# Designs tried in a protein design chat: VH-VL binders against Sulfopyruvate decarboxylase subunit alpha (comD). Part 7

Target 1, 169 residues: Sulfopyruvate decarboxylase subunit alpha (comD), of Methanocaldococcus jannaschii (p58415)
Amino acid sequence: MRGSLAIYNALKDSNIDFICSVPCANLKNLLKLIEEDKNIINIPATREEEAFGICAGAYLAGKKTAILMQNSGIGNSINAIASLYKTFQIPTLLIISHRGDLKEQIPAQIPMGRWIEKLLDVCEIPTYKPKTPEEAYKLIKYASSYMYKISYPVALLFDALYWEYDLEK
Short names: E, the ipSAE of ESMFold2; O, the ipSAE of OpenDDE; V2, 0.75 times the mean of E and O plus 0.25 times the DockQ between their complexes.

## First folded at step 2 (VH-VL)

Design r09 (framework fv_rolinsatamab; at its last look DockQ between E and O 0.58; V2 from the best seeds 0.00; counts 0 for: pae O 5.8 > 2)
Fold by OpenDDE, look of step 3:
Structure r09 (fold): chain C 169 residues (1-169), chain A 120 residues (1-120), chain B 107 residues (1-107)
Amino acid sequence: as target 1 above (169 residues)
Amino acid sequence: EVQLVQSGAEVKKPGSSVKVSCKASGGTFSDYAMHWVRQAPGQGLEWIGEIIPIFDTANYNQKFKDRATLTVDKSTSTAYMELSSLRSEDTAVYYCARSSYDYFYGMDVWGQGTLVTVSS
Amino acid sequence: DIQMTQSPSSVSASVGDRVTITCKASQGISNYVAWYQQKPGKSPKLLIYAASTLQSGVPSRFSDSGSGTDFTLTISSLQPEDFATYFCQQYNSFPWTFGGGTKVEIK
């Protein structure tokens, strides 16, 4: 689980202590690592916009938050991002499983895969795409600080090639 | 020891452009954000913008958004600041300075500064 | 933009004196403030960041206090090498902004 482990370690070393997640296949290993960590509060959400709401509350309560979701979650959360996070300047880390691009086999996932970066740009959310676990660790560490600097979400997209690192021990 | 070494002084005409370089040595270039700050003669400090090499992203002071361009060459650990449409008010010493990825820190390493003089 | 109002603009002092410089932010900046020292013809030097953390190698006679909007740099006992201009800076939000500076001169 080299890929997921790198993300987990970066989250831990960034003192992320509150996570809201919408489960997906690519995030299963990461979620397992997080669930085993009793120092991290992990709240499952049924919809991504709910995750944004929960994390906003957690942030206001003094938590350092991250949201784990699929790229489709951005599409589902545009208004929450605009009316809550942009309006009130709320930082959070977005760990996004990027579907609908490389090696995607489900046609319904492809449009969102093509739109996600443009949507994030419209939301003015800085977005980065780590290629290796080492890069992911560094970028998450930076992003976890940068989100406070800009008082706004920072996103990291993890594509299918990245998750292949989880095939390695 | 980490050092930032900037290019030499420039004399420019109004309306022209200037490109200042800042070479980093003694550290990992991509592990820091590079900031540009200028100081007019006898005046205070003004933040122009930052570039984050690892992200290949820059953030600008809106005052300079349309005239300043920040770039980096990671292979040579060099940052560049280009300022176009120069005017006399742009006469200043321009500094590059790094900050860590941790937002808790200030700018801990500075270049020696580059004097840019804009005159007819 | 966040304005940093620094005072005084200049101060005359003698070696051994206690020097106090104040910086007021136009809005709350938490503790995201840094202090720099600049000598003539030289680049600024970071002294303190996060409103209370002394940069490595900086003498303990330098200290900072404050949070929110009001910050104070104190030199407990001025030394000959401390005659310089000092600047405060906020990095709470973009664009980063500096105070106008305080020149500490020999009395």
Scores: ipSAE 0.021, ipTM 0.641, lowest interface PAE 5.8, mean pLDDT 93
Fold by ESMFold2-Fast, scan of step 2:
Structure r09 (fold): chain C 169 residues (1-169), chain A 120 residues (1-120), chain B 107 residues (1-107)
Amino acid sequence: as target 1 above (169 residues)
Amino acid sequence: EVQLVQSGAEVKKPGSSVKVSCKASGGTFSDYAMHWVRQAPGQGLEWIGEIIPIFDTANYNQKFKDRATLTVDKSTSTAYMELSSLRSEDTAVYYCARSSYDYFYGMDVWGQGTLVTVSS
Amino acid sequence: DIQMTQSPSSVSASVGDRVTITCKASQGISNYVAWYQQKPGKSPKLLIYAASTLQSGVPSRFSDSGSGTDFTLTISSLQPEDFATYFCQQYNSFPWTFGGGTKVEIK
């Protein structure tokens, strides 16, 4: 679970204290680490759009927020990003499991996997793609600070090869 | 200890470009943000932008975005600032300075400065 | 852009004096404020970062107090080497912005 552990440690070391999650299989190990942490509020959401609303409210209440999601959830969140996050200049960290590109086994995931980077670019969300646990730690530390400098979300995409680090333990 | 060494003073004509270098030694180069800050003689400090080599990203003060280009050569641990379409108002000492990429620590190491004079 | 208003622009002081320099941000900047010292012909030197943390090697006579929008650099007992110009800087939001500077002059 080296992959998930690196992400978890970076979130902790960045003082992220409020997380909304839309669960997916690749986030399972990360969610277990977060659920055990008494210092992090973890709110499961049924939809990614809902998570954006909850995290915006938490930010206004003084929390440092992250959203854990799959890339397909960006599709139903574009209006919340535009009308809420861009308009009111709200930072949050997007931890995105990138399905539908590398090694994808489910055909329905492929179009969004190919579009996600361009969709995030259209939304003007800076996006980074960690390849190793060491890189993930550094990029999350950077992104968690950077999002406040731009007052806007920053996204980290974790592909199928990254999640293999959870199998290596 | 990490040191930043900048290229020497330059005199340029209006409308030309200048490229200032900043070479890092004594530590990890790629894992820091490299900032560029200028100071007109006797005046205050003005932030031009930053580049973070490990993430291949540069962020600019909008005032300079049309004219400034920040680059790095990771193999030589050298950062560059190029400023084009020079005007007399660009006469200043240009500094490079590093910060951690998580931005918690301010700009802790500074170059010695490069005087750029724009005159006819 | 966040504006940093620094006052006074200059202060005349004697060795041993307490010197206070204020810096006001046009909006909340949390703890993302740094203070720099600059001597003539030299680069700025970081004194304090994250509002209240002394940079390694900086004497304890330097301190910052304040939060949100109002910050104060204090030199508790001015030394001969402290005659310099001081700048505050916010790094809460891009672009980074600096105060106008305060020249601490010998009386």
Scores: ipSAE 0.464, ipTM 0.786, lowest interface PAE 2.6, mean pLDDT 90
Fold by ESMFold2, look of step 3:
Structure r09 (fold): chain C 169 residues (1-169), chain A 120 residues (1-120), chain B 107 residues (1-107)
Amino acid sequence: as target 1 above (169 residues)
Amino acid sequence: EVQLVQSGAEVKKPGSSVKVSCKASGGTFSDYAMHWVRQAPGQGLEWIGEIIPIFDTANYNQKFKDRATLTVDKSTSTAYMELSSLRSEDTAVYYCARSSYDYFYGMDVWGQGTLVTVSS
Amino acid sequence: DIQMTQSPSSVSASVGDRVTITCKASQGISNYVAWYQQKPGKSPKLLIYAASTLQSGVPSRFSDSGSGTDFTLTISSLQPEDFATYFCQQYNSFPWTFGGGTKVEIK
């Protein structure tokens, strides 16, 4: 759980106190760590666009927010990103499991896997791709501050190789 | 102890460029954001921008976005600020300063300053 | 841009006096405020960050308080070495901005 633990510790050390998530397989260990933390409000959402709405409200109420999703969730959230986050300059941290790229076996995941970096660029969301748990820790601490400096979402994209750190001895 | 040492004073003509260096010693260079701040004679402080070597990222005050270029040479632990199209109002002391890359604390180490005089 | 309005612009004080400097942000900046001391001909020196945390080596007579938009730097008992100009600075949002400064002068 080394990969998920690094992400969790960085979220804690960055004072992220409100998380909205849409579960997926790669996020399982991370979500378990978050659910066990009584100091973090964790709200499961049915769709990623709803999570963007919920976190916008939480931010306006004084919370420091993150959204946990897989990459296809950006595709169903573009309108909320443009009409809410860009328009009103709302920060949030996007923790994105990158499906449909390296080692992908599910055909339906492939189109969004290939498109995600271009979609994030079109949305003008700064994106970082941590490759190791140590990089993830540092990048999350940075992104959690940087999103406020630019008043806009910042994304971290974790590929299939990253989640293999949860399997390390 | 971390120390920032800047290049010496420069006198420039309007329309030219200046490049100020800032060499870091005594600590890890890439784990910090390197900022540039200027102070006109007898005036307050103005943030020009920052560069963060670990993330290869630079952020600029919009006021300077067309004229300022921040770079770093990791092998020599040196940051550079280049300001082009100089005007008389650019006459100032230019400081480099560092902060944590996650912006947890303010600018904790400052260079000695580099006076840039723009005169025709 | 977030404007930092610093008051007063100058203070005439004696050794031993309590000096209070205020800084108001044009919008909420949480506790992302730093205070700097600058002596003539010298670079600024960080005193306090995160609106409460003293930088290493800074005397305990320096303190600050506040959050949101209103912040205060206090020197509880002014010493001869404290005559300088003081700046507040927000680091909540880019561009980072500074207050106009407060010059603390000998009375």
Scores: ipSAE 0.194, ipTM 0.713, lowest interface PAE 5.1, mean pLDDT 89
ESMFold2 (binder alone), look of step 3: mean pLDDT 90; pTM 0.934

Design r10 (framework fv_rolinsatamab)
Fold by ESMFold2-Fast, scan of step 2:
Structure r10 (fold): chain C 169 residues (1-169), chain A 123 residues (1-123), chain B 107 residues (1-107)
Amino acid sequence: as target 1 above (169 residues)
Amino acid sequence: EVQLVQSGAEVKKPGSSVKVSCKASGYTFTSYYMHWVRQAPGQGLEWIGEINPSGGSTNYNQKFKDRATLTVDKSTSTAYMELSSLRSEDTAVYYCARGTYVYTSGYDYFDYWGQGTLVTVSS
Amino acid sequence: DIQMTQSPSSVSASVGDRVTITCKASQGISSYVAWYQQKPGKSPKLLIYAASSLQSGVPSRFSDSGSGTDFTLTISSLQPEDFATYFCQQADSFPYTFGGGTKVEIK
C-alpha cells in the first residue's frame, strides 16, 4: 500500500485536516488510513458535487481541505466549481483516481478518462500526474502550498499504474 | 507532533558494543526511512546508514558496514543502531533522523531529528 | 564519495545583516542539496531541501540558490535566533555527505 501511504503521509504533513470523499475501489486503502487518523475529519459524501459544497464550508470555518474522488466526479461538479470555487476563490486539494486511461477494463469509463485533463484545464485547475509514491508525496506537498497562493483548487491525478504500488510487497 | 526520542548517554570501553534506541511518534513509522548520523565533538555530521522500517532493508555507509547494525521493532515504533568494536574515535553524539520522502532510498534528506545520544569510548 | 566544501568556516555578523554561506560539491548533484541549522547542544533542524523547498515553519528570510556544483544559503536579515552553525548536505548518491559547517557568530 505504498501508493496510498505516500498520499496519506503527504496530506498529513501538509496539515490537511478535513477530507470529504466519494469512495471508489482504488481509494479504499487511502480511506482506511484517513479514517484511522484522529487529527483528520473525514466526511463521506454520496455525490462529488456535495463534497465540493462541504469542503467549501469547512474552508470558510478555517479548515485545510482535500476532496478524494474519481475523475467522472468532475463532470458532475462543473457547476460547483464555477459558481462556488471560481467565483469565491476557494482553495482545495483534489485527489483524483484517474479511470479510463491505460489498463481500463470498462469501456464506458474511457471517454471521461480521455477528456478529464481538458475539462480541468477549461476549469483553470492546475493538474499534476504523479507516477511514483515519491512523486506523489512531493507534488502533494507543493500543491497544498500552491492552492493557497492561487486561492483555487489544484488537482492530482492517479492512474491505474500508480495504484499498482498498493499491491507491491 | 513528530517526535524521535533517543536513549540516554553511554560510557563504553574500547572493544565493546553500544546499542542506541530511537522511539518514533506522531507519524506512520513504516512509511519513512530512518537514518543514523553521528557528530564527533567539534566535528561535522557523518551519515552511518538507513533502514526501511516496513521491510527491514538497510543501506550503510561503507565506512561503518562491518560494525554497524540497524534494526527496528515495528510494534513499538522503535529503531536501533548497534555499533561494535568501539574505538576512542567513535566518541560522538549519535542521532536518529527521519527521511523526508516516503519509501525513498538513495535521494533523501532529514526532516526530524532525535535529541542525540552521547556515546563516550574511554578506558 | 562526493565531497561538500563549505565556506566560510565562520562569519561574524550583526542583527539585520545579509549573510551568505556557500557550498561546493566535488561533482554535479543537480538540485539534490539541503541546508540545516544547528544550535549549541541541539539537534540539526532542516531549513530548505531539494533547492527552494522551504521546510514548514521556517521563516521566509531563509533562501537558497544554485544547481550542479555551487550552492548558496542566504539569510536576508539576520535575527538574534539565527546565530547558529549551518550545514549543507547532498542527496545525489550514497553515502550522503555534509559540508564542514559555517558558524554564524554575533559581531
Scores: ipSAE 0.000, ipTM 0.471, lowest interface PAE 15.1, mean pLDDT 86

Design z01 (framework fv_zagotenemab)
Fold by ESMFold2-Fast, scan of step 2:
Structure z01 (fold): chain C 169 residues (1-169), chain A 120 residues (1-120), chain B 112 residues (1-112)
Amino acid sequence: as target 1 above (169 residues)
Amino acid sequence: EVQLVQSGAEVKKPGESLKISCKGSGYSFTSYWIEWVRQMPGKGLEWMGEIYPGDSDTKYEKNFKGQVTISADKSISTAYLQWSSLKASDTAMYYCARHYYDSSGYFDYWGQGTLVTVSS
Amino acid sequence: EIVLTQSPGTLSLSPGERATLSCRSSQSLVYSDSNTYLHWYQQKPGQAPRLLIYKVSNRDSGIPDRFSGSGSGTDFTLTISRLEPEDFAVYYCMQGTHWPYTFGGGTKVEIK
């Protein structure tokens, strides 16, 4: 569980205190660590666009936020990113599990796996792709500072090979 | 009708390579994970790993990582389990099963199994 | 790693009797989405396992109503209200809440 533990420790050490999550299989261990932490408010959301709305409200109420999601949810969230995050200059960390999961609401989920980096770039969201737990910790710490300097989201993409670190003893 | 059909029984010697298959039909192959489960003679069920054929995303239980390779060819709706060098301890029945991605490990259809015997 | 403990290991009964099988988890199987991913499978000699019950209490398609599942958190039960000859098999519980997925050791229901 080194992969999820590194992410959790970086979020904690970055003073993230409000997390909205759209549960998926790759985030299972990470969500367990977050749910057991009494200092972090964890709100599960049904859809990624809902998570963006909830975290925007939490930030305006003084919270330091992160969103846990899979890449397929970005397409549904473009309007929330434009209307809330860009317009009101709202920072948040996007912890994104990068996979080709299909969802009923977005028939083009498989192409979204290919397009996610370009789509984040079009949205002007800086994106990093940690390959190891050590790199994840360092990049999340950096991103958590950087998002406040740009007053906008910063994304971390975690691919299938990263989640294999959660299977190590 | 949903069906998973596995390749036939194999008898091998230690050190030989082997690739067994699991072919899905009657459903959207790329919408479900394929699970691999081992059952050693007279023993219970052990989860080995899984693959999502839509993007070839794989997960392995730690004791099987590096011991086997899981792959899939979505053009023929077939998943594979492969050993580069078999050991006698690999003697077992191997099952494939499908799992809808949001069900968190519920396996609704299973293949008939492939018996692998590794002996000198 | 989640440990699932099934008891008893063997249950010797006659057709028509009630079977009660237990599965206990080393930690809670409630996922963050409020679902409990505890499933039951039946395996007859020489056959592949068959899904019986998923998410604690939901019967899979074609499973007779004599099979029922119950429980919450860490303590789960599979009940067969009146054993038929075809029900003599090994039953496995499995959890999908925590990675890696794990199976219980099985309960063998055999003819007395």
Scores: ipSAE 0.000, ipTM 0.460, lowest interface PAE 18.0, mean pLDDT 85

Design z02 (framework fv_zagotenemab)
Fold by ESMFold2-Fast, scan of step 2:
Structure z02 (fold): chain C 169 residues (1-169), chain A 121 residues (1-121), chain B 112 residues (1-112)
Amino acid sequence: as target 1 above (169 residues)
Amino acid sequence: EVQLVQSGAEVKKPGESLKISCKGSGYSFTSYWIEWVRQMPGKGLEWMGEIYPGDSDTKYEKNFKGQVTISADKSISTAYLQWSSLKASDTAMYYCARLGYDFWSGPFDYWGQGTLVTVSS
Amino acid sequence: EIVLTQSPGTLSLSPGERATLSCRSSQSLVHSDSNTYLHWYQQKPGQAPRLLIYKVSNRDSGIPDRFSGSGSGTDFTLTISRLEPEDFAVYYCQQYGSSPLTFGGGTKVEIK
């Protein structure tokens, strides 16, 4: 669980207290850590666009938010990013499991894996790609501060090689 | 402040059972592995095993598997090391430690004060 | 199992002198993420060990700059540039990079 632990610890140390999640296999260990933390409100969402709406409301209510998702969901969220997050200047951390790049076995995931960085760039969302648990911790701490300076989302992409750290200590 | 507090010294006879504790405070107990380390009198440090308190997942060094049981109670932020039947060769100082992660991937960043276990007739 | 061999077993020195402690691993400790998870601990008599240096060369918070770590692959060194009275202790190296976690046998740094 080293990969998930680094992300969880960084979220806690950044005072993230409200998380919306769209489950996927790579996020399972991280979701368990969050679900067992009584100081974090965790709301499961059925769609990524729904998670953006819920977190926007939570932020306006004074919460410090993050969204856990798979990259395929960003396409359905473009309108919420533009009309809600950019228009009303809402910060959030995007913790994205990057499917369709390294080690992708499912052909349907490949196009979005190739496009995700470009789509985040078009949305003007700063994006970082941690390669190790140490990098994940450092970059999340940085991103959580930075998102308040820009009043906008910051994204972290975690590829298939990163999630192998959950199989190691 | 992050702190690991261990139970007090124990004097036991061979064949007796024993359970020693390690209580974490000042951090999210369920978010870090707890490590157990043995130090026999005048000897070095030996890793025994570990537990992740969030789901009680355990790992043991092969020579300690079946010799001891590691457990945790997350409701009171306490990890345990237990023997069903002590041997004289179990006489040692036992430390718990936190597996630090943060910027310190893999180091044991905080240690308990140790529990001295003496097994003699 | 990765075996860590520390040398010398005992180092007798006076305050103000330089101490150089060696830790050799039976195989390379370079992890697939390119980090080297080799850590150093200090243990004073009657006390629990404390973290001194992590990932070869990084000092833990509060550790004086007279302590430094170096090395790569299989050969690692802990250096104390000018021994202070409080530095007389046993020093252990530890690897995390491969299961099971292992410690070196320790080097005792003693006075005189």
Scores: ipSAE 0.000, ipTM 0.502, lowest interface PAE 15.2, mean pLDDT 85

Design z03 (framework fv_zagotenemab)
Fold by ESMFold2-Fast, scan of step 2:
Structure z03 (fold): chain C 169 residues (1-169), chain A 119 residues (1-119), chain B 112 residues (1-112)
Amino acid sequence: as target 1 above (169 residues)
Amino acid sequence: EVQLVQSGAEVKKPGESLKISCKGSGYSFTNYWIEWVRQMPGKGLEWMGEIYPGDSDTKYEKNFKGQVTISADKSISTAYLQWSSLKASDTAMYYCARQDYYLGYFDYWGQGTLVTVSS
Amino acid sequence: EIVLTQSPGTLSLSPGERATLSCRSSQSVSHSDYSSYLHWYQQKPGQAPRLLIYGASSRATGIPDRFSGSGSGTDFTLTISRLEPEDFAVYYCQQYGSSPYTFGGGTKVEIK
């Protein structure tokens, strides 16, 4: 679980204490680590736009938040990003499982996989793509500090090759 | 605070079994690999193997595989290093250490367990 | 396996002098542009090793700034800019770039 472990430990070391998640297969190991941690509130959401609403409320209540989701969920969240996060300058960390690239077996995931970086760019969300557990840990720590400086979300995209590290050490 | 506390010194005879311990506190024990390092008298450090307590996955340096068994009991945050039959050549200081998940450095070390095997 | 060669084996110096310790790897231990899997530890007689430098150049928490690390790829250096009495010890480099993890043979820094 080395991939998920690096993300989990970076979130902990960044003092993230409130996570809203829309689970997917690639996030299962990470969610298990979070659910076993008594110091992190983890609220499952049925849709990604609901997760944005929940985390906005948690931030206003003094929590340090992250959202765990698949990239396809960004499409449903554009209005929440614009009307809530941009308007009220709300920071959060987006941990996104990036589906729809070269190893994708489900054709319906491909268009969003191709568009996600451009869509995040249109939303003005700084986006980084860690390729290894070492990069994930470092970039999450940087992103967790940076999101407060810009008062806005920062996204990290984790592709299919990254999740192969969960099968290693 | 993060702490690794090892069991006390042992004096044994060749052929005897032994199990030494390393208890972690001040952090999530199941989320870090625990390393075992041997230091023979007057010699340098040798990596022996490691365990991930969350699922008890183990890895050994090939020369130690079959000579020792590494295990952990996550309910009491304790890792173990065990010999079924000690040899005089097992006389050494044994350290446990916690491995950082980012760059793999050993950030916290136990105080060491001195094992002396003599007739 | 990756073999780490430390030199010199023994370094005899007086307090106040600069110590320069070398660690050479049989193959590259660099992972990415921002990290190397090369770490330095200090060990005093009767004590457990203590982490000094990780990732070739980052000081561990609580380590005085007289300790610095440099290098990349296969050639690494630990520098102690001005030796204090408590710095006389054995120093080990360690690589995490490939299993099995290996340590160098150590450099003993002793009082002249």
Scores: ipSAE 0.000, ipTM 0.496, lowest interface PAE 14.1, mean pLDDT 86

Design z04 (framework fv_zagotenemab)
Fold by ESMFold2-Fast, scan of step 2:
Structure z04 (fold): chain C 169 residues (1-169), chain A 119 residues (1-119), chain B 112 residues (1-112)
Amino acid sequence: as target 1 above (169 residues)
Amino acid sequence: EVQLVQSGAEVKKPGESLKISCKGSGYSFTDYWIEWVRQMPGKGLEWMGEIYPGDSYTKYEKNFKGQVTISADKSISTAYLQWSSLKASDTAMYYCARGFEYDWYFDLWGQGTLVTVSS
Amino acid sequence: EIVLTQSPGTLSLSPGERATLSCRSSQSLLHSDSKTYLHWYQQKPGQAPRLLIYEVSNRFSGIPDRFSGSGSGTDFTLTISRLEPEDFAVYYCMQSTQLPYTFGGGTKVEIK
């Protein structure tokens, strides 16, 4: 679980105190760490656009927010990003499990996996792709500060190779 | 100024233990991975594993896991490769190299440590 | 694990000639971050390897422009446009797209 531990520690050290999550298999270990932390409010959402709405409300109530999701969910969240986040200048950290790229086993995931970086760019969301737990820790800390400077979301994409760090002893 | 300096050549017998070193200087040691690469006499390069000195996290190629131990001491900018019991098949040149985080290439190499294990 | 196959095993050439070295991978080296982590190293007898080209086509600092890399997916080439005496060495490709990192078997460029 070294991959999930690095993300969790970075979120804590960045004072993220409100997380909305749409669970997927790769986020399992990270969600367990967050669930066991009494200092973080963790709200499960059924859909990604719901998570964007919940975190916007939490931010307006003074919380420091992150959304945990799979990349396929960004497509149905474009309206919330444009009409809510861009319009009202709302920061949040996006922790995205990147599926549908070269190592993807499920054919239906491939199109969104190949489009996600361009889609985030069209939304004007700065995006980082940590390759190691060490890089994840540093980039999350940086991104959590940066999102307040731009008053807008910042995304971190975690691919299949990154989640292999959760399998290592 | 930026360099990796490895310990000197070793001649050992099967069953003996050995620890060789790789010292970095002229750069931030905890900002890069240290890679270990084996080259058996007359053969090509073989990746053994790596360590991130900042937290001593290690990754091994499967054939080397359990056969060798990689460690680091960031206070003296030194990484180590260790055998508890050497075999004749461990005879090789061992290189350490610096792994660049964003591109995953090995841009800085030590001079190599020749390890000879015989009778 | 990804297997890298280099060909030919040996190139016998004279100074001034063009050298073309091939490296083929058992699967695509395109990473999910859209980068292709295929690198080339030079090793002279008795010396440590030296990085020449990283991510298919980028020359490392201080590497002469006679060295160039190209390719995509599973098929990669290192080209030396005009061999200099110091270029006679063994060349290795390496992939770092996935663990374990692997090297090709090497191509020896020797004087004819």
Scores: ipSAE 0.000, ipTM 0.474, lowest interface PAE 17.3, mean pLDDT 85

